VH-VL binders against q96cp6r367to538. Designs and how they scored, part 35

Target 1, 172 residues: q96cp6r367to538
Amino acid sequence: SGRLLINSVFHVGAERLQQMLFSDSPFLQGFLQQCKFTDVTLSPWSGDSKCHQRRVLTYTIPISNPLGPKSASVVETQTLFRRGPQAGGCVVDSEVLTQGIPYQDYFYTAHRYCILGLARNKARLRVSSEIRYRKQPWSLVKSLIEKNSWSGIEDYFHHLERELAKAEKLSL
Short names: E, the ipSAE of ESMFold2; O, the ipSAE of OpenDDE; V2, 0.75 times the mean of E and O plus 0.25 times the DockQ between their complexes.

## First folded at step 22 (VH-VL; framework fv_livmoniplimab)

Design b5 (at its last look DockQ between E and O 0.92; V2 from the best seeds 0.00; counts 0 for: pae E 2.6 > 2)
Fold by ESMFold2, look of step 22:
Structure b5 (fold): chain C 172 residues (1-172), chain A 123 residues (1-123), chain B 107 residues (1-107)
Amino acid sequence: as target 1 above (172 residues)
Amino acid sequence: QVQLVQPGAEVRKPGASVKVSCKASGYTFTDYYIDWVRQAPGQGLEWMGRINPRGGYTKYAQKFQGRVTMTADTSTSTVYVELSSLRSEDTAVYYCARGWYEFWENSYTFDSWGQGTLVTVSS
Amino acid sequence: DIQMTQSPSSLSASVGDRVTITCQASQSISSYLNWYQQKPGQAPKILIYAASSLQSGVPSRFSGSGSGTSFTLTISSLEPEDAATYYCQQSHSYPYTFGQGTKVEIK
């Protein structure tokens, strides 16, 4: 059920791209506001070294629900792994748990961001995602979970890729 | 060379509004926040709010909510703060400052400042 | 709002003296504390960020320490150009707040 959502080279260095995506940066905050996320909080990165760090995001997302709540609460846990100094870049693994949606206790989504430095002003970003099941749903329920989740994941990451492309032009 | 250029002085009567500019140069304008900080004569520093030049999103100190408006013009790399319903207590030097989150220290700093605009409110 | 209280409000010291300024926060701000220097007629300038990290281009005679609610700025050997007002500022939560300032004079 895994999918590759982004596999693109940007004309920004690996450290800058990491700053844009994983700090409380103008890029990240602007992007989340465009997505209409509200109540956004970010914990500090914490861990035993700069190579192994963890943070938690919480936020409220809009949902399409004509008869019930119009929003859902999200807890996103991110774990950062630095590549060695010579390789440049990082890997961030994200786990996203959503409350206020049907079958919320059956699944969560996971995302892997991989930043690889290619040159001083050039880096590759790969993002892949999967749906992880905590309970085995019946086939109709699984189809519903998959359809709705992939629609949201693809919209989010395609939008992110477009905004990164816009931002790299402004950095020149 | 990072520069934030502001006008030197503005004079207004009570009840008026003032709009102060801050023109940025020497860096990518949309990569940094701009914050406004004021300092009354002989007094300390007071944070007013910040603007994200990417999209124009703002956060204001509650004390100023309803009286302050910040805007950004990316075509000229310029930020503006407007303060309305001025009173004598608003007499101060108004600074713009470039704000940056340092990733590893989890800190937000004002690493470059304009030289300030003295706004005087008097009858 | 998080109140930041500096001590002393002013001091006078000789060139070469060790100078210590303290800053107390009304609640824990972890290490999200900056120190600024402001000379007469000038804008503030960042000296120390994250409680103890020295800003690039700042002389090594400046240092910062502390965590939680209690923080210290130290000038190991006062120079004439260090005559200024020093401010601490928390960047932990909105609204960001500054201490009242400490005026340092030479003589």
Scores: ipSAE 0.504, ipTM 0.817, lowest interface PAE 2.6, mean pLDDT 90
Fold by OpenDDE, look of step 22:
Structure b5 (fold): chain C 172 residues (1-172), chain A 123 residues (1-123), chain B 107 residues (1-107)
Amino acid sequence: as target 1 above (172 residues)
Amino acid sequence: QVQLVQPGAEVRKPGASVKVSCKASGYTFTDYYIDWVRQAPGQGLEWMGRINPRGGYTKYAQKFQGRVTMTADTSTSTVYVELSSLRSEDTAVYYCARGWYEFWENSYTFDSWGQGTLVTVSS
Amino acid sequence: DIQMTQSPSSLSASVGDRVTITCQASQSISSYLNWYQQKPGQAPKILIYAASSLQSGVPSRFSGSGSGTSFTLTISSLEPEDAATYYCQQSHSYPYTFGQGTKVEIK
């Protein structure tokens, strides 16, 4: 039930791309602000090794769906798997819990970022997403969850891809 | 090499405004924040605020809110800080500095500085 | 605001001496602490970031240690060119704040 939302090559090195997406970079902060995210907090990456790290993001997102509140609190947990120095790149798994929305107890969303270095200044980014259910909802409820969730997820990552493309052009 | 170039000294009267530029070169302009730090004569360093050249988003120290405006021009790779309602206490060397978030160390640092602009506020 | 207090405010030492400068934060800042060197008429220069990481190009005689609220900059063997004012700076939370500085003079 997962969807591949980004599968693109950028003329940006894997390390730089990782820096842009997963640090307190001008790119990330600017992007989140463009998304109208507020009260953004980033915990530091922590772990037993540089190859396996974890961090937590908290933020408030605007809700455009007429059902429910105008905003929602989000807790996102990211796990970073660094590839060896020779391979370049990384994998980041993200679990996103949204609170204050209808049927919040039924589901959360999960995303996998894959950065693969192709050359010194070239990397592929793949992002896949899925909705994971903690409880099995009724068919009608599931349809509502799916519709609302995918709309937001797709918009988010399509916007991300566009902004990365813009950043790519600025680096050329 | 990374360079941040600022103009020479500026002189203003109390109540006036001053705008200081910081031209960046030697790196991708939008990959780094620019922070402004001032230093009164014989005193320490005081952080004024930060600007994201990508989008122009800013974070100001509360002390300067309402009087400070930071802007960025990506076409010229130049950042500006404007301080209004100047007073004698605003006499200082104003530095722009490149801010970098070190990913693996989770640390934000100023790894490159302009040469500073002396702003003198006097009657 | 987080207050950063350095000690001492000034010191005089001889070439070859071990020099230690301390920085205290009014609250825990984890390892989000930088050290800068500033010579007269010049802009500050980064020496140490993340409390203990040596900036590229900085001599190995410089080192940083500490976490939480207490930090130390050490010059293992003072050189004449090390005469300067040193500042600690926290990057834990806004507004970023600096220590008042430590002036190091050579005897």
Scores: ipSAE 0.819, ipTM 0.917, lowest interface PAE 0.6, mean pLDDT 94
ESMFold2 (binder alone), look of step 22: mean pLDDT 93; pTM 0.951

Design b6 (at its last look DockQ between E and O 0.90; V2 from the best seeds 0.84)
Fold by ESMFold2, look of step 22:
Structure b6 (fold): chain C 172 residues (1-172), chain A 123 residues (1-123), chain B 107 residues (1-107)
Amino acid sequence: as target 1 above (172 residues)
Amino acid sequence: QVQLVQPGAEVRKPGASVKVSCKASGYTFTDYYIDWVRQAPGQGLEWMGRINPYGGYTKYAQKFQGRVTMTADTSTSTVYVELSSLRSEDTAVYYCARGWYEFWENSYTFDSWGQGTLVTVSS
Amino acid sequence: DIQMTQSPSSLSASVGDRVTITCQASQSISSYLNWYQQKPGQAPKILIYAASSLQSGVPSRFSGSGSGTSFTLTISSLEPEDAATYYCQQSHSTPYTFGQGTKVEIK
């Protein structure tokens, strides 16, 4: 039901990859700025253990502007699962709610990031995504939601994969 | 062995510009921010701005009214701050500092500092 | 801008004394408060981040506490090498701002 957007090995250790993707890092901020995201705010992680933590991101994204506003507000809730203190890797589940777009009440997008440590300086990243419906739209509206959402998701994650490959080569 | 290396001193007349370098080593240059903080003689610390070496994006304190420019050269792992229209009140030690967000708390800290460049503005 | 006010501006204490330095923010900064130590002729050095988290390599006699607008740095048993100026700094919002400093002397 979902789509696999990234399945790649990088010569970046699991801890560094986690920092790059899930902290307020130069990589993440630079990437988001390339995507023209603005007003980016990240909460601290919170939870009862470091193996299960949750945080919230808020940001503004550009949208196409045929007749309405040029931007939309996003709330992204991330849940991090770690495989213990010695484990190389984590899973982050993301739920993305967008306000200021047509049919915003009907759906949200969900993404699963899996980081698996393979060696000290080597890790695999898998990212898969799905569209989750809160209300059942009729077929023409559903097709519009699916087309626009998958186009955006694919552009975002393919861009992310390319930027990770570039950043990998900037290591000492 | 993180190092941030700055020149020791610069002397300028009022109205001139100064460009101070900060060469980073011992870590991946584009993984951390660089912030500039100055300290006038016998005074406390004043934040001037930040550069993201990944892409060259900057944020400046409004006090400097467009007088400050920060740039990064990834080929030499060097950041520069340029301050124009110098006044005697700009006499200070200028530090570059490596900034980063701690993962869990999302707390921003300056975890490594250059030894500072004394900029003297004198007639 | 968020103003940071330290107290006292200076103090003199004996080896083994408990030393406390306070820092007040002009508005809530949650726990986004760092403490730095600066010795003469040297760059500042981070001691405490996130109000209470001890930086690696910093002696355990240093501790931090507080949240919101009121924060404290404590040296449980003063050592000769602790003679320095101490600064608090808010990292909640730009421009990041520092307290005016507290000079600690040994006597």
Scores: ipSAE 0.750, ipTM 0.891, lowest interface PAE 1.1, mean pLDDT 91
Fold by OpenDDE, look of step 22:
Structure b6 (fold): chain C 172 residues (1-172), chain A 123 residues (1-123), chain B 107 residues (1-107)
Amino acid sequence: as target 1 above (172 residues)
Amino acid sequence: QVQLVQPGAEVRKPGASVKVSCKASGYTFTDYYIDWVRQAPGQGLEWMGRINPYGGYTKYAQKFQGRVTMTADTSTSTVYVELSSLRSEDTAVYYCARGWYEFWENSYTFDSWGQGTLVTVSS
Amino acid sequence: DIQMTQSPSSLSASVGDRVTITCQASQSISSYLNWYQQKPGQAPKILIYAASSLQSGVPSRFSGSGSGTSFTLTISSLEPEDAATYYCQQSHSTPYTFGQGTKVEIK
């Protein structure tokens, strides 16, 4: 089952929020550096229309689990769905594949970002996440995957929310 | 309107240091990178480095590593570049430029420039 | 580092002429190429980004084309105010590098 990790309103317009989160913005780069992500690469958005775009991110993340490697390679695929000009905002679906970790072939994580414009300089951000299994693990293995994955996911998005709040204050 | 304001000309002796400021206005300071580009008299443009005002993270050209320091002050919307161990070859106009990534093309561009600061290094 | 080479280094043309400037990259830079205009005593000004996208406020007589290693800036009909030095710049990877410039003079 999925979890709602962010559901907050920011005094930032939907377009600006989209730019901050889904471009090579100072905010995103600063945030990823704070997370100690390394070797970050971003492909350009591509697609047949501006309403439906796709890009790929690659990066290396630190692993705090004493069992296993100290870092892992990540491939993240993002799909952007733009709302019409009248509504503002967008939806971004993200699939995150982590390599070099225990049971990597069993699962990947999926995230949905929803940006909704409320006013010219106000937008709501909702982020939900889930663990998706490629094959069914044994119960104990599943518990381990869940525990480790959610710990990392929750920390990441809670940190993101805090940084967005800081950025919001800097813009005032 | 977007403005990047730099100080007037600076004169230094070889071996000294120079610190050039770039005050930004007319936009959200932390939404854009600031890059430094210099131009020797009658020569082309040379990229020195980039600073992220959000967090103060920097990337320097290898040529200047060890001699260059870029800093940002969010309270004053000002970026600084300091170059040490100056030599005659460092005589140039130093520009700050606002850098941004175009969303769809992921293309980094310098869309606004300061007026430049002439730094002269002479004995 | 990626080297950028412009051609020609300088040219002289008449008002109304079609002017073409070429920029060659030492390796593929996809479409990560910008064009700037610089007039004497002034800072550079962005004209084209992403190889072919015209910056807002720039006259439509300016256009950019190319991808990979070969790029072109075109002025369809030269105006007196277009007398300047033009620079290409790759934004593919750091360090960002510029061409040596092309000085355009009006006859």
Scores: ipSAE 0.880, ipTM 0.936, lowest interface PAE 0.5, mean pLDDT 95
ESMFold2 (binder alone), look of step 22: mean pLDDT 94; pTM 0.953

## First folded at step 23 (VH-VL; framework fv_livmoniplimab)

Design c1 (at its last look DockQ between E and O 0.64; V2 from the best seeds 0.00; counts 0 for: pae E 3.4 > 2)
Fold by OpenDDE, look of step 23:
Structure c1 (fold): chain C 172 residues (1-172), chain A 123 residues (1-123), chain B 107 residues (1-107)
Amino acid sequence: as target 1 above (172 residues)
Amino acid sequence: QVQLVQPGAEVRKPGASVKVSCKASGYTFTDYYIDWVRQAPGQGLEWMGRINPYGGYTKYAQKFQGRVTMTADTSTSTVYVELSSLRSEDTAVYYCARGWYEFWENSYTFDSWGQGTLVTVSS
Amino acid sequence: DIQMTQSPSSLSASVGDRVTITCQASQSISSYLNWYQQKPGQAPKILIYGASSLQSGVPSRFSGSGSGTSFTLTISSLEPEDAATYYCQQSHSTPYTFGQGTKVEIK
C-alpha cells in the first residue's frame, strides 16, 4: 500500500545530501518555507550511538480544505539509521502525525528516506510513503483519507525532488 | 579555502544608509547561512541577523528590524547587508560570518569570518 | 533574549599557566555554546562549538566544558599567541548573543 515517490540520483555526495535533508540546513529551511510551513522546530538528534538517532520536528502546515481548518499542527518523528561516519549512506524513517484534520485519530503517515552513496559526489535518494491506520475506518472515510493524504504527500515529495535538483545545479 | 571578502571602510553621515557586501568563495554558497555581526570600537560582538542564501530568507535581530535588509545573490555568491537611518552608535566593524548547524551537536556556529568592514557614522 | 556573562572580564597570566574562563547563561542553553578567539585587528575565530567540541585546527590545549547554564573554556598551558579576547556565544535561539568577552594578557 506504499508508494515510491522519489528514486533519483543526484550529483551530491551522500553525506552532503544527508546534511541537506536532515539538519537545520539552508536547504531544508528554505524548502519548508517554500511549502509555507510555519513555526518549524527541530530537536537535536539524540540516541545511544551515532548509528541510531532520533529527533522530533514540529510545524504548522496550511490546509486547503475550504470546509475545514486553514492550518494543522504536525509532529514528525524521525529515526536515523547509519552504518558509520564513512559508510556513505543512511536510512531515515519518519512518522508524521497531523492534528486538526478530519479523522486525525484514524491514521498517520510514514516515510522512509534511503540515501545511498554511489560515488564521492553522487548519491541515490529513495523515498517511499505509506498511510498507516490506527483504526479501521469505514470504506468512505478511508477513501477520503487516502485521497487527501496522497495528494499532499505526493505534492510535498515532488516539490522536494525538484528543489533537490535545483540545489544540485547550484553546487556545480 | 573558505573566504569571505568584504569591502574597505565606509563613511556615512547620520541618517544615511550603508550597504556592505560579503563575497563568499571556496565552498557551496547555498549550503551555509551568512550572519552579520558587528562590533563597536572597543566593545563586544552583536548579532544582527542571518540570511539563507537558498531562497533569500532572513531573520533579523529585533533591534535592527525596520532598518536592516539582507540580500543574497547566488550568481555572484555575494551577500549584502544594508543599514538605513544610520546613527553614530552604528559606527562599528561589520563582519559577515558563515554559519551552519553541525549535524550531531545541533549547534549553530560561525566557522568562517570576513575581515570586517569599518563603518563610520559621523557628521 | 538570553544573556551571556563571562568571568573574568580580563586576566593576566604567564606562559605555561592554566587559564580558565567561565560563561554563564541567563537560562539553560543545553550545549549550544561556542567559544571564539579574537585578536586585535582580526575577526573572531571559532575555537569550540557545542560546548566541548574542538574546532579542527585548534590546538589541543584549548578545551570546553559545561552544559545548561555554566560553561568553561580552559587553556591548559598558555602560549604567547593565546593573548586575545575570548567570547562565548549561545546558539540556542535567536537572537544569538555573546558574552562581553574576556581579555587574556600575557605577563
Scores: ipSAE 0.872, ipTM 0.933, lowest interface PAE 0.5, mean pLDDT 94
Fold by ESMFold2, look of step 23:
Structure c1 (fold): chain C 172 residues (1-172), chain A 123 residues (1-123), chain B 107 residues (1-107)
Amino acid sequence: as target 1 above (172 residues)
Amino acid sequence: QVQLVQPGAEVRKPGASVKVSCKASGYTFTDYYIDWVRQAPGQGLEWMGRINPYGGYTKYAQKFQGRVTMTADTSTSTVYVELSSLRSEDTAVYYCARGWYEFWENSYTFDSWGQGTLVTVSS
Amino acid sequence: DIQMTQSPSSLSASVGDRVTITCQASQSISSYLNWYQQKPGQAPKILIYGASSLQSGVPSRFSGSGSGTSFTLTISSLEPEDAATYYCQQSHSTPYTFGQGTKVEIK
């Protein structure tokens, strides 16, 4: 379901990669700044156990809109699941709702991050994404939603992959 | 062998500015925040703000907004804090500290500290 | 801003005594609480993070507990080298704030 956007091995351990992607880390702050995201707020992770937690991110993204707002508000809800016994990774499911774009009530995007520890300083990251519909748009509107959404998703995750590769080289 | 090296002392008159350096070594400079914390003589600790050496993102305590500027130079692994419009109450030891977010504990810690720079503001 | 109140402001105890220092937050900070030790003429040193997690290299006689608004640092058996000022610090939200400190002296 959806598209696989990242399937790469990095020379950082699973715990470090989790920290980079899913805390208020220097890496995450720098990456979002490069994306020109503003008003970034991250809630603390919360839940009944360290194996099942949730947080909410809010931020403002720039958009090109000649007739309306120059930016859009985003609410991203992330749910973390720890994999198996003593952790060598985790799964994070993300749901992204964007306000201030055409057809915002019709859909949202969902992303699954899978981190698997391969060695002390080596981990695999898989990221897959899908577009989920709340209302069924007619085919022309669906084509528009799909084209614009996949373009944005691919740009975001390809940029993320490049920045992860750059960050691991700085630590070597 | 994490090390944060600061100058020992600076003296300034009221209304001047001071720029304090903090040279980091023994770790990957861009993997950690640097925070600045000051301590007036005989007093407790006061957080001033932090800088992300990767990209230059800063967050300042509201009390210092407009007077404080933090910068980082990745080529020398050095951060700076500059405090302007100095007043006598700015007399303090200024520490740089390495900031780290402990993911599973949701705790932001200062796990290594410089020895501090005494800034004295006197007429 | 979240106010952090420590008690006592100072204490004097004998080697071997159990010492307890209390820290109260003005609002819930969950477990986002750190403890630091500062010896005269030195920078602070992290002891406890996340309310109860012992920093590597810190002696096991130090322990922390609490959540919400009330936290404690305990030294199970005071040693001469533990003479210092201890600070709690909330890491829940900026600005990060510290307690006023507790000076521990050896009798």
Scores: ipSAE 0.417, ipTM 0.785, lowest interface PAE 3.4, mean pLDDT 89
ESMFold2 (binder alone), look of step 23: mean pLDDT 93; pTM 0.951

Design c2 (at its last look DockQ between E and O 0.89; V2 from the best seeds 0.80)
Fold by OpenDDE, look of step 23:
Structure c2 (fold): chain C 172 residues (1-172), chain A 123 residues (1-123), chain B 107 residues (1-107)
Amino acid sequence: as target 1 above (172 residues)
Amino acid sequence: QVQLVQPGAEVRKPGASVKVSCKASGYTFTDYYIDWVRQAPGQGLEWMGRINPYGGYTKYAQKFQGRVTMTADTSTSTVYVELSSLRSEDTAVYYCARGWYEFWDNSYTFDSWGQGTLVTVSS
Amino acid sequence: DIQMTQSPSSLSASVGDRVTITCQASQSISSYLNWYQQKPGQAPKILIYGASSLQSGVPSRFSGSGSGTSFTLTISSLEPEDAATYYCQQSHSTPYTFGQGTKVEIK
């Protein structure tokens, strides 16, 4: 039920890639602005150890559904798992809860970022996503949730991949 | 080593505009914000705004809204600040500074500074 | 806007003295507080970020503490080269604001 959305190698070190994606970096902020996300807030990472950290993002996204609201509030919780030394990469699990959309109480989306260091200035990024249901919807409702959610998710991560490629070029 | 290089002193008349450049080197240009901070003679530091070199997005202090324009040129790793409708009160040393967020606590800090550009506004 | 107030505005101390500078924020800024050193004719230099983190290359005699609204920069043993003006700066929210500065002179 999950989908692999990104599986690419970038000429960017694992630590830098982690910094770009999971800090308040110019890249992330620029990317989110391109996505038309507004009111973005990022909490600091917190946890009992540097190997296991958690943070919360909040933002507003535009909604294109003509029968619904024009925007939705999002709460994204990220959990970071470090692979020993920072240069070794990391895994970030993201749970995205969207409010103000049809059937919001039925589901949320989950994403796993995997950064693998291949060399000093080379890393692989893998991103997989899934829709998780808090309760089972009727077949027609599920179809609607799936259609709308995957459309948005795929667009988001395809855009992310393209922007990472652009950023990669800018660093050369 | 990280360097931010600014031009020498600029002199303008009231009502004119001034554009100050900040050339960055020694690091990946788009990985850091650039902020502008000015300091009037014998006075403290005043934040003017910030630019994201990735995309050119800006955030200005309200005080300068409408008069300030920050731009970035990724091809030359240079950031510019332009201040229009200059007044005598705009006489100051203008600094560009590299800003970054610490990864864990999101602490934003200016870890590198240009040498400053003295802008003098006088009739 | 968040106002930052430093105390004292100036002080004179002898080499080897313990020096303490205080910064007060008009509202809570958590630990989003930086300390800078500025010498005449030079740009500011970062000393402490995140209220208590020592910037790389900065002597260990410098330390920062505090959270919320009250912060302190401490020089454990003043050196001649520490003569400068020190500024606190909140990085909690824009517009970023600085304290008025504390001028430290050596006797």
Scores: ipSAE 0.901, ipTM 0.945, lowest interface PAE 0.5, mean pLDDT 95
Fold by ESMFold2, look of step 23:
Structure c2 (fold): chain C 172 residues (1-172), chain A 123 residues (1-123), chain B 107 residues (1-107)
Amino acid sequence: as target 1 above (172 residues)
Amino acid sequence: QVQLVQPGAEVRKPGASVKVSCKASGYTFTDYYIDWVRQAPGQGLEWMGRINPYGGYTKYAQKFQGRVTMTADTSTSTVYVELSSLRSEDTAVYYCARGWYEFWDNSYTFDSWGQGTLVTVSS
Amino acid sequence: DIQMTQSPSSLSASVGDRVTITCQASQSISSYLNWYQQKPGQAPKILIYGASSLQSGVPSRFSGSGSGTSFTLTISSLEPEDAATYYCQQSHSTPYTFGQGTKVEIK
């Protein structure tokens, strides 16, 4: 596990929270549109059992680059795990590969979402992230990769947490 | 119990605009999309567009782009469609429908419908 | 736009008959096809989603099948209350499009 970005309880049941985050829901689509993501596609979930499923998201993200491309393409692979059919919650692991950024072939980011049902209308969400290297950059390049990546990851997940809190109030 | 309540009828002259309401109840308003579908007399069904009540984002069928506006008011759980520059061909029943994606396979379905608003455009 | 063609445009059948309605898409829509029933003066009602999944509360005499471009709605034993117009609708790509409808009448 890397850095913990979200560890919060919401007055949203585990199944509804799973729907909000991992279906093609109004919440998820609204959130991605606020992030200025475009060309968003989501595959269906597929796998051998409802306890182990995989899907792929593709989207275009804005990047700040005054002299080059203003956007980058992303492929995010999500894997969903459940202990059993009546388990209260799930784990979703995502791996995010970005094309059109410096040193793109050196690294990717990984994120773990843990949903734990606490009651019928109450659940905990934990999200942690890490940067995984495919090649080792020299130290100054590694520092830049980590600074930029953690800045983006923290902004994304802190924004997600704020939107979940906002959505919880709309439901109540 | 899910309900989508619309006014029964509206009458307009050509060139005017009309704004039709759709009041949702019995579910969390921002958890579902609202789509608008119209049906001219004796004709089939025609999708006009969708609004995401979470944030108010819209997507319109190209045929209606520039003449249609959809809005949502979360404080009243109400969606509106406004169609401008009306023509006699716009005479139709206008339905709001609740849309959602099935979690696993991403099937999109209109699982609840309003009873429709008859908009008549007549000289 | 994806064109949806239903066949037949109308039919007349007796109570107890097996009724089959077909729907052809102009390009593959995978299994993203819904079937609706509409009675005069009423809104459409969802019967089948995802080509073959029966909506809750819909009688089991209704069934759907198909994938890709060819789809079928079957009423295994027609009942008097099934007199209505039936529409297929693709939900694969916007604009979502409907078939022209099939009017089912009881003889």
Scores: ipSAE 0.731, ipTM 0.890, lowest interface PAE 1.2, mean pLDDT 92
ESMFold2 (binder alone), look of step 23: mean pLDDT 94; pTM 0.952
ESMFold2, look of step 24: ipSAE 0.660; ipTM 0.865
ESMFold2 (binder alone), look of step 24: mean pLDDT 93; pTM 0.952
OpenDDE, look of step 24: ipSAE 0.895; ipTM 0.943

